# VHH binders against Phototropic-responsive NPH3 family protein NPY3 (NPY3), part 31

Target 1, 272 residues: Phototropic-responsive NPH3 family protein NPY3 (NPY3), of Arabidopsis thaliana (Mouse-ear cress) (q9fn09r205to476)
Amino acid sequence: DWWVEDLAELSIDLFKRVVSTIRRKGGVLPEVIGEALEVYAAKRIPGFMIQNDDNDDEEDVMEQRSLLETLVSMLPSEKQSVSCGFLIKLLKSSVSFECGEEERKELSRRIGEKLEEANVGDLLIRAPEGGETVYDIDIVETLIDEFVTQTEKRDELDCSDDINDSSKANVAKLIDGYLAEISRIETNLSTTKFITIAEKVSTFPRQSHDGVYRAIDMFLKQHPGITKSEKKSSSKLMDCRKLSPEACAHAVQNERLPLRVVVQILFFEQVR
Key: E = the ipSAE of ESMFold2; O = the ipSAE of OpenDDE; V2 = 0.75 times the mean of E and O plus 0.25 times the DockQ between their complexes.

## First folded at step 18 (VHH; framework vhh_8k46_1)

Design j5 (from i1 with S105D; at its last look DockQ between E and O 0.76; V2 from the best seeds 0.79)
Fold by ESMFold2, look of step 18:
Structure j5 (fold): chain B 272 residues (1-272), chain A 120 residues (1-120)
Amino acid sequence: as target 1 above (272 residues)
Amino acid sequence: AVQLQASGGGFVQPGGSLRLSCAASGFDFDNYDMGWFRQAPGKEREFVSSISSSGWSTYYADSVKGRFTISRDNSKNTVYLQMNSLRAEDTATYYCAAQFGYEPDEYQYWGQGTQVTVSS
């Protein structure tokens, strides 16, 4: 919409006044308000941490913090008003500009409501400078915890198993893919962190465990110095009986797996 | 049955652009890394580009780096190759391929290919 792009030229104070007036009069869907916020954020917030050399002054950070907090306060409560991807970009910015914990918690809660809509790239969030890893894994754990908390609440309220299981299945696939990707990238990813994340979604439904297997295999490939005990612990994340025939064929020839796992796969293939 | 159907090839002038696509079916696309390879007549098939199953990690042969961009859309089971600044040396049949594991030379599924011809 061309008028939402014109609103992005306004100061934050005028933008807030105009949007608030539009919302009070009604007749504009929450999704349009969400679009206006997204367009405004795209112009005024640098997005991701592309350039940390400019405006590193505390004064400039404080001004961007105030802008971001104002935009978060303006988010329509309707779940469908904003995309999961936009919410994640706001969260990334909120960490960069050191927004208050209340704003970060609200963003995490809303992302948790929609986590099945995220893709792996959304979860690859740059870590603070000087960290051991390129990507912030703790923030992803928080998002998963929010999702898990909300699905537990839905279970208490007699939600439909089909809808709830579909959401859980999508998140399981997402997290399996995330684990494969961070394992490919992060040479310093600990076995404990890998397992902790995987276990959060281990009970979720999956059509197969091929994704879990690929995540484990990438972790083993990229971390050859881990102990035999760690390999055993990581390999227990998958149920060999739920591997597709193609995954089984690959796994049987895979020298990275513990021999006991290979034997289990061969046994299950014989008794099927 | 597994199918990898590449399209978007054609005849183009040097310096021009083409966008290849490869539609996949018959396997769990989201669990496969995808690659593009090419073969000129009388020459060995060579690696062009690959992309991880999530789409995040991409790799390019030195000869195409900066000119070609690989991407994928898992909702459409499709991988793409945007080819810019095409040269006569890029003339070849282009093949898409899929691998379940991570071994660089072990691709399990191959498409039929699409012809790219760069000439004045």
Scores: ipSAE 0.764, ipTM 0.899, lowest interface PAE 0.8, mean pLDDT 87
Fold by OpenDDE, look of step 18:
Structure j5 (fold): chain B 272 residues (1-272), chain A 120 residues (1-120)
Amino acid sequence: as target 1 above (272 residues)
Amino acid sequence: AVQLQASGGGFVQPGGSLRLSCAASGFDFDNYDMGWFRQAPGKEREFVSSISSSGWSTYYADSVKGRFTISRDNSKNTVYLQMNSLRAEDTATYYCAAQFGYEPDEYQYWGQGTQVTVSS
């Protein structure tokens, strides 16, 4: 709607008032409100569309924080009112601007409801400066937890097992991809954290465990000093029977894997 | 059967641009890193660029940094190489390759080459 762009020219206070008035009067779809918020964010939050680390001015950060928190508070309650992408951008900005915990939780909850719509890049959220990791890995765990929570709630309400399984499968694939990527780029990823995140989706339905194997291998490759026990624990995340022939062929030659796992793979291949 | 079909090669003048495409089939594209290599006559095949399965991480040879851009569309099982500011030394047969992401120097699948010729 043409008026959405006009609203983006308003101060945040006036914007909030106008949107509130519109909502009170009724007749405007939640999706339109969501759109207005997204357009406003894109216009008024520097680096919103493209994460720029250059916000060095503390005063500016505070202002942006306040603005973001206001926008989050204005989000319509309807699940389809805003896109997952917009929510992710809000979350990334919320971390960058050090928004309040409540706002982050709310965003995490909403993203969790739509986690299957996210891509791996969406989950690579930069941590505040001074942390142990460049990326906030804990927030991904939170998102998965929210997804699980929401899925369980849906299961209680609707017998739509198939839809939930599809969603879980998609999220599993997403997380496998994320784990592979984060293992590659985050050198300080701990074994415990890797396993913790992987375990969140380890029971999810998958067509193949190639993704999780790849994640495991990438992790092992980047962590040559992990203990035998840790290797074993990490390897347990995959079902060797669910590997593709190509993955199996790779795995049997993989010196990073525990010998026991390799033997298992060989055994299953023979039985096929 | 695994297939990597590269296209987009051709003749261009120095300073020109080309966009290569590689369409993949026969394997789980989403789990593979994709790469571009090139081989000039009388030279060894050399690494040009690669992109992680997620598309987040990209790598470039020093010789092409700032000029080439690798991207992928997993929905289309396609990897792209945008080549700008082409030079005579970029003349080569370009190959698309797929890697399960385990060993940087081991690509499991190779496509047929597409010729890029940069000449005035």
Scores: ipSAE 0.830, ipTM 0.923, lowest interface PAE 0.6, mean pLDDT 92
ESMFold2 (binder alone), look of step 18: mean pLDDT 83; pTM 0.824

Design j6 (from i1 with G35N; at its last fold request DockQ between E and O 0.76; V2 from the best seeds 0.83)
Fold by ESMFold2, fold request of step 23:
Structure j6 (fold): chain B 272 residues (1-272), chain A 120 residues (1-120)
Amino acid sequence: as target 1 above (272 residues)
Amino acid sequence: AVQLQASGGGFVQPGGSLRLSCAASGFDFDNYDMNWFRQAPGKEREFVSSISSSGWSTYYADSVKGRFTISRDNSKNTVYLQMNSLRAEDTATYYCAAQFGYEPSEYQYWGQGTQVTVSS
């Protein structure tokens, strides 16, 4: 929309007043309001679309914090008004500019409602300067916890919904892919962190456990210094009975796996 | 049956561009790293580029860095190779290959290839 681009030139106070007036009048879909917020953030928050390394510019963090908090306050409540990727970028910025806990909680809640829409790349967020890891893994744990909490609440209400089971399956696939990728690129990923994240979605439905296997294998490949006990714990994350024939063929020749796991795969393959 | 259907090859002048596509079917594309290889007549097949199953990690042979870009679209089960600033030395049959594991030189499925010819 042409007016969306023009609004991004305004100061945050004027932007807020104009958008509030548009919403009060009605007749504008929440998705259009979401677009206006996204365009504004991309233009006015340095590095929002492209995460920069440490050694940032000498900008006033207090001004950026206030701007970001205002944008979060303006988010329409409708689930489809903004993309999951945009919400994740807002959350990342909110941590970097030390926004209030209230804003971060609301963003996490909104992301949890639609986590299945995220891509693995959305979850690969640079950690703050001086962190032990290059990528912020704790923020991803928070997002998964929020998703799990929300889905457990729906399950307790005795609601059965194919959309809810499909959502869990999509998130499982997302997190299996995330674990494979983060294992590939983050040399300081601990066994505890890997297992903790994997266990959060371990009971979710999957067409197969091939993705879980690939995540475990990458972790073992990239972290050869872990103990045999840690290897055993990591390998228990997959159900060998749910591996495809292709995954089984690969796994039985995989020298990184504990022997017990290889024997289990051979046993179940013979019975199958 | 598993298929990797490569397309987009052709004749192009030096300095030109081509975009190769490789459409996959018959396997769980999202659980495979994807690769491009090439082979000129009388030469050994050589690695060109790879992309992780998520699309995040990419790798290139030194001879193509800065000129070629690999990408994938998991919703379309397709991997791409954008080839810019083409040279005569890039003339080859280009193959896509699907890789389940992470071992070098171990690929589960191969495409039939598409011919790229760079000449005046």
Scores: ipSAE 0.801, ipTM 0.919, lowest interface PAE 0.7, mean pLDDT 88
Fold by OpenDDE, fold request of step 23:
Formats: C-alpha cells, structure tokens, sequence
Structure j6 (fold): chain B 272 residues (1-272), chain A 120 residues (1-120)
C-alpha cells in the first residue's frame, strides 16, 4: 500500500498514534498493519535487515530498545498478520538491544506458532556481548517450548493429527539442522544444553534420524573432551534403526561414537 | 543413486565472471555440506569452497577469497559458485562434491566436472 512507506517517515510516537487511529476506524486488514510495522522496522532499526553488532552507543541502544518494544506492542493479534521472518528479525533485535522480558516472550510465543516456517539461520541469534556464548541458545529452547505449547493447544481443539505431525516433523528437521550448525560454530555449547534441546524434539516424527546423527557427529567433533557418559547420552538421541544406508556407512567409521552404538548400527544394517 | 551434475562452465576473459551450478539428487541434500573443488592440468585437485548444510557457514580457499561466493538453495537441491574477477590461474575443471561431514578425510560424493577456461 502506498501509505505504508509514508508512515515509515514518521517518528515512533506519531507512527503509533496514526496506526492506533487507523485501527480504531477499522477497514484495514491486520496484514496491512503488519506490513506497515515491518516497513517501519526496516527503516528505523539499525541492522534490522542485516544483523550488525556495531551499536556501541548506550543512548542509541536505549532508544532502539524503546522503539522495538513499542513496535512489539503494536503487533496485531492475528496469527497471519505478520510473517515469521519479521518476527524473527524482531526477536534478534530484541536480544541485541536487551529488550524487556515481556517483549521477548511475546515474540517467542508468536514465533513458536510458526516455528515450522523458520530456517536454521533464523535460529542463530546473536547473544549480547560479554556473555558465555556468541549465540543465544536459551532463546531457541524457549521457541521450541512455545511450539510445543501451541501444538498441544491445537490438539485440544481437535485439529487434524496429520497437520500436527507434519509440523512436528518439520520442526524436528529444523532443530536437527540447528544443532548441527550451532555445534560447529559455538565452541561453548555445553553437552547439557545440546541434549536438552535435542530431547525437546526427540519424540517428533522423522523420516530418518540422519539429521540428528549429523548433529551428534558435529557436536562430538567439536567437543573431544566430553566424558564417556556424555557421549553415551548424546548418542542415545538417535535411533540406529532409522538411519539411512549412507548415514550408517558414515557412522560405522566414526571413531567418536561409542563402540556400542557402532555395533548396534552394524547389527541393524545386517538385518535389513 | 547419488547424482551431482555441475554446469555453468565455459570460456571467459580475465576479469570476467561465471556462475557454476551443481544439481544434486539421490540423497538427502539438506544434511550434506556441499563443496567445490578444481583441478588444473598437471596439478592436483584443490579445495575451492564449502558451504554447510544450512548454508550459514561458508569457507573459501585463500586463492579465491573475496572473488568467489558459494551459496545453496535447499529447495532446489542446488549449490552455486559465483566466480568474479576471474584469473588465468582459475582455469580448471571444477567439481562439486557432497559430504555428510566436513573433515577432509571423510567420504565425499563427486559429480562430473565442468570446464572453466580463463583466457584472453
């Protein structure tokens, strides 16, 4: 819409007033409101489209925080009013600018409803500087929790089991991919955190366990100092019977896997 | 069966650009790193670029860093290599490879090569 770009030129206070007036009058779709918010964010939030960590001015951060919190408060309630991508960008910025917990929770809730639409890059959220990790891993855990909560709610409303299973399968694939990537690039990822996240989707339907195996492999490669117990625990995340022949071939040569797991894979391969 | 089909090679003048594509089939593309290698006549095959399964992490040989860009589209099971500022030294047969892991010692599936010739 032609007026969306014009609104993006307004101060946040004026923008808020105008949008509120529009909503009060009615006749504008929530999706259009969402679009206006997205355009505004893209224009007014530094690094919104492309995540940049160069914001060193405290005053600037405070201003951006306030702006972002205002935008979050303006989000339409309708699920389809905003895209998952926009929500993820808001969340990334909210973490970067250290927005309030309520705003982050709201964004997490909304993303959780659409988590199957996210990609691995979307979940790689930069943590504020000075933290233990480069990436905020806890927020991903929160997103998964929200997804599970929302899925349970849908089940109570007699939604199609098939739809839920498909959604779970997609999220499982997403999280497997995320775990593989984060294991590779986040050196301070703890075994506990890895397992905790993986366990949240361990019961989800999958065509194969190749993805989870790959995540385990990546984790083990980057954590050579983990205990035998931790190796065992991490390896239990996969079902050796659900590996493709290609994954099996890889796994039997994997010196980082517990021997028992390798033997199990060999055994199941022989009975196929 | 695993298939990797590279395309986009050809003749180009120094300073020119080419975009290579590699179409993959027969395996779960989303769980594999994709790699580009090249081999010039009389030389050993050398690493050019790699991209993680998610596309988030990319790696380049020093010789191509800043000039080449690797990308992938998992919805199309395709990996790309954008080659800019091409040099005579870039002349080689380029190969795409799929790898479940990322270590050089791990098994790779190889596709057919595509010839890139940079000459005035």
Amino acid sequence: as target 1 above (272 residues)
Amino acid sequence: AVQLQASGGGFVQPGGSLRLSCAASGFDFDNYDMNWFRQAPGKEREFVSSISSSGWSTYYADSVKGRFTISRDNSKNTVYLQMNSLRAEDTATYYCAAQFGYEPSEYQYWGQGTQVTVSS
Scores: ipSAE 0.905, ipTM 0.958, lowest interface PAE 0.5, mean pLDDT 93
ESMFold2, look of step 18: ipSAE 0.788; ipTM 0.912
ESMFold2 (binder alone), look of step 18: mean pLDDT 80; pTM 0.800
OpenDDE, look of step 18: ipSAE 0.875; ipTM 0.943
ESMFold2, fold request of step 23: ipSAE 0.779, 0.794; ipTM 0.911, 0.916
ESMFold2 (binder alone), fold request of step 23: mean pLDDT 81, 81, 81; pTM 0.806, 0.804, 0.803
OpenDDE, fold request of step 23: ipSAE 0.904, 0.903; ipTM 0.957, 0.957

## First folded at step 20 (VHH; framework vhh_8k46_1)

Design l1 (from i1 with E106Y; at its last look DockQ between E and O 0.85; V2 from the best seeds 0.83)
Fold by OpenDDE, look of step 20:
Structure l1 (fold): chain B 272 residues (1-272), chain A 120 residues (1-120)
Amino acid sequence: as target 1 above (272 residues)
Amino acid sequence: AVQLQASGGGFVQPGGSLRLSCAASGFDFDNYDMGWFRQAPGKEREFVSSISSSGWSTYYADSVKGRFTISRDNSKNTVYLQMNSLRAEDTATYYCAAQFGYEPSYYQYWGQGTQVTVSS
């Protein structure tokens, strides 16, 4: 809508008042409100669309923080009012600007409701400066937890099992991909954290365990000094019976895997 | 059957640009890293660029850094190589390859080459 662009020219206070008035009068779809918020964010939040590391001015950060918190408070309650991508951008910015915990929780909750719509890049959220990792891994754990919570709630409301399974499968694939990528990027990722995240989706339906295998392999590759016990624990995340022939072929030659796992794979291949 | 079909090669002048595409089929594209290699006459095949399965991580040979950009569209099972500021030394047959594991020396699937010729 043409008026959305005009609203983006307003100060945040005036913008808030106008949007509130529009909502009170009725007749505007929540999706349109969401669009207005997104356009406003894109225009008014530096690096919103493209993450730039150059926001070093503290005063500017505080202003941006306040602006972002205001936008989060303005989000329509309807699930379809805003896109997952917009929510993720808000979350990324919220971390960058060190927004309040409540805002981050709200965003995490909303993203959790739509987690199956996210891609791996969406989950690569920059951690605050001074942290042990470049990316905030804990926030991904939170997103998965929110997804699980929301899924359980839907199940209680008699939603079709099929829809939930599909959603879970998609999220499993997403997290498998994320784990592979984060293992590649974050060489200091702890075994405990890797396993903790993987376990959250370990029971989700999957077409194959190829994705989780790749994640495990990448993790092991980046952790050559890992203990046998840790290696074993990590390898337990995959069901060897659910590997594709291609993955099996790779795995049987993989020197990073526990020998027991390799033997298991070989055994199952022979029984097929 | 696994297929990697590369396209977009051709003749360009130095300083010109080309965009290569590689369409993949017959395997789970989303679980594979994709790479581009090139081979000039009388030379060995060399690594050009690779991209992770998610598309987030990209790698480039030093010789092409800043000039080439690799990307992928998993919805189309396609990997791309945008080549800018082409030089005569970029003249080669370019190959698309797919890798399940993360071992730089081992790609499971290879496509047919597409010729890139940079000449005045």
Scores: ipSAE 0.856, ipTM 0.935, lowest interface PAE 0.5, mean pLDDT 92
Fold by ESMFold2, look of step 20:
Structure l1 (fold): chain B 272 residues (1-272), chain A 120 residues (1-120)
Amino acid sequence: as target 1 above (272 residues)
Amino acid sequence: AVQLQASGGGFVQPGGSLRLSCAASGFDFDNYDMGWFRQAPGKEREFVSSISSSGWSTYYADSVKGRFTISRDNSKNTVYLQMNSLRAEDTATYYCAAQFGYEPSYYQYWGQGTQVTVSS
């Protein structure tokens, strides 16, 4: 819509007044309001990340924080009004500009509604400075918890189990990929955290457990100091019977796996 | 049947650009890291670039760093190599490859290659 681009030229106070008036009068789909917010954010929030000398200036950071909090407050409640990608960009910016807890909670709830639409890169969110990890893993746990909670509510009230299974399958694939990537790039990822996240989606349907295997293998590769007990606990996350022939061929040669797991895979290959 | 179809090669002047594509089928693309390799006549095949299954982690040979960019689109089962500032020494057949595990030399599937020729 042409008026969307024109609104992005306005100050935040005027933008808010205009959008609020449009919403009050009705006749405009929530998706159009969401587009207006997204175009505005793209123009006014520098790169959706901490960048430039403006991060040294408390007033510039506070100004961007206030702008971001205002945009979050203006999000239409309708699920379809904004994309998951936009919500995640807002969340990343909210961490960078240190927005309040309420805004982050609202974004997390909204992202949870649409988590199956996310990509692995969307979940790789920088942690605040001074933390133990480079990437914020706790925020990803929150997003998964929101999805799980909302899915459980739908299961109790909704007879559309097939739709929920498709959503769960997509999220399982997403989280398996996330675990593989975060294991690759985050040296300080604990075994407890890895297992905790994996278990949140462990019962979700999967075409195969190849993604789970790849996540476990990357974790073992990048964390060679973990105990034998931890290796055993991590390896239990996958069902060896659900590995593809390709994954089995790789796994039987994999010196990082506990020997008992390799034997188990070989046994199931004979039974196949 | 597994297929890795590389395309986008051709003749180009030094300083020019080409964009290689590799369309994949017959395997679970989202669970594979992808790589580009090249081989000039009479030389051994050498690593050019690779990208993790999610697309987040990318790696480049020193000879191409800053000039080449690898990317992937998992919705299209395709990996790309954008080649800028091409030089005569970039002349080679370029191959895409797919890797299930993380071992640098263990690529399970290979494309047929596409020829890139950089000369005046």
Scores: ipSAE 0.782, ipTM 0.910, lowest interface PAE 0.8, mean pLDDT 88
ESMFold2 (binder alone), look of step 20: mean pLDDT 83; pTM 0.829

Design l2 (from i1 with Q108N; at its last look DockQ between E and O 0.88; V2 from the best seeds 0.83)
Fold by ESMFold2, look of step 20:
Structure l2 (fold): chain B 272 residues (1-272), chain A 120 residues (1-120)
Amino acid sequence: as target 1 above (272 residues)
Amino acid sequence: AVQLQASGGGFVQPGGSLRLSCAASGFDFDNYDMGWFRQAPGKEREFVSSISSSGWSTYYADSVKGRFTISRDNSKNTVYLQMNSLRAEDTATYYCAAQFGYEPSEYNYWGQGTQVTVSS
């Protein structure tokens, strides 16, 4: 819609009034409203497309906070109106501009509803300065917790198990990929944090545990100083019987794995 | 039945650009890191660039940093190499490769390559 670009030139107060009027009149799909919000955010919020914490001015932060909170309040309730990627960018900005907890909680809830649509890169959110990690891992834990909570509510309401299982499988694949990537790039990732996140999705369906194995292997590669007990705990996250033949062949030659795990893989291959 | 089909090579003048593509099939592409390698006549094959399975982490040989960009599209099972500011020294057969593990010696699958020739 051509007029979406023109709306992005308006002040936030005028933008809100115009969009509210359009919404009241009807005849515009929620997806178009979502597009208008996304275009506006991309144009008017500094660093929206790439998380960037260069703002030093306290007044700029307050002004951008107010703008962002207004945009969040304008989000259509329809699930399909906005993408998961857009919601995650809003969440990243809300941290940078210190938006209120209510707005962050609503964003997290909505991201949780559609977490299976996210990519690994969407979850790689920079942490505020002063923390020990470059990437904010706690935000990702919150998003997973929201997904788990909402999926459990659907299970209690006797919703279709096939839809929930497909969603869970996609999230398991997403989180396995996230763990592999965060292990590669985050030098201060603790064993406890790695295991805690992995366990949140450990019972979710997977066609194989190759992704879990690759996440464990990257973690071990990047954290060679962990104890034998920690290696054992991390290795228990995967079910050796669910490794593909290719993953098994790699694992039996992998000196980073505990010997017990290698022996178990060899045993299972003998009985196949 | 694993295949890595590289394409997009050709003849180009110094300073020109080419975009290589490598279409993958027969394996679980999303669980593999991908790499580009090249081999000039009379020389050993050398590393050019690699990209993690998610696409987030990228690595480049010093000789190509700032000029080449690796990317991937997991929905199309394809990895790309955008080559800008090409030099005569970039003339080689370019190979894509797939890796389940993370060590340089652990590339499992190799394509047949595509020829890039940079000359006036």
Scores: ipSAE 0.784, ipTM 0.910, lowest interface PAE 0.8, mean pLDDT 88
Fold by OpenDDE, look of step 20:
Structure l2 (fold): chain B 272 residues (1-272), chain A 120 residues (1-120)
Amino acid sequence: as target 1 above (272 residues)
Amino acid sequence: AVQLQASGGGFVQPGGSLRLSCAASGFDFDNYDMGWFRQAPGKEREFVSSISSSGWSTYYADSVKGRFTISRDNSKNTVYLQMNSLRAEDTATYYCAAQFGYEPSEYNYWGQGTQVTVSS
């Protein structure tokens, strides 16, 4: 809608008033409100569309924080009113500007409802400066938890099992990919954190465990000094019976895997 | 059957641009890193660029950094190589490759080459 662009020219206070008035009058779809918020964010929040490492002045950060918190408070309650991508951008910015915990929780909840729509890049959220990791891994854990919570709620409402399974499968794939990627780029990822995240989706339906294997392999590659026990624990995340022939072929030659796992793979291949 | 079909090669003048595409089929594209290699006559095949399965991580040979951009579209099972500011030394047959694992020397699948010729 053409008027959405005009709204983006308003101060945040005036924008809020106008949107509130529009909502009160009725007749405007929640999706249109969402669009207005997205356009406003894109225009008014530095680095919203493209994350830049340029730290603004502290005063600017506070202003941006307030603006972002206001936008979050204006989100329509309807699930389809805003895209997952927009929510992710809000979350990334909320972390960057150190928004309040309540706003981040709300965003996490909303993203959790749509987690199957996210991609791996969406989950690579920069941690605040001064942290142990470049990326906020804990927030991904939170997103998965929210997804699980929302899925359980849907199940209670007699939603079709098929839809939930499909969603879980997609989220499993997403998290597998995320774990592989984060293992590659975040050298400080702990074994405990890796396993904790992986375990959250370990029971989800999958077509294959190739994604999990790749994540495990990447993790092991980046952690040559981990203990035998840790290797074992990490390897338990995958079901060797659910590996593709290609993955099996790779795994049997993988010196990073526990010998036990390799033997198991060989055994199952022979029984096939 | 696994197929990697590269396209987009051709003749360009120095300073020109080309975009290579590689369409993949016959394997789970989403679980593979994709890469581009090139081989000039009388030279060994060399690494040009690679991209992780998620598309987040990208790698480039020093010789092409800042000029080439690799990208992928998993919905189309396609990897791309945008080549800008082409030089005569970029003249080569370019190959698309897929890698399941993470060892640099272990590419599982190779496509047919597409010729890129940079000449005045």
Scores: ipSAE 0.849, ipTM 0.930, lowest interface PAE 0.5, mean pLDDT 92
ESMFold2 (binder alone), look of step 20: mean pLDDT 80; pTM 0.794

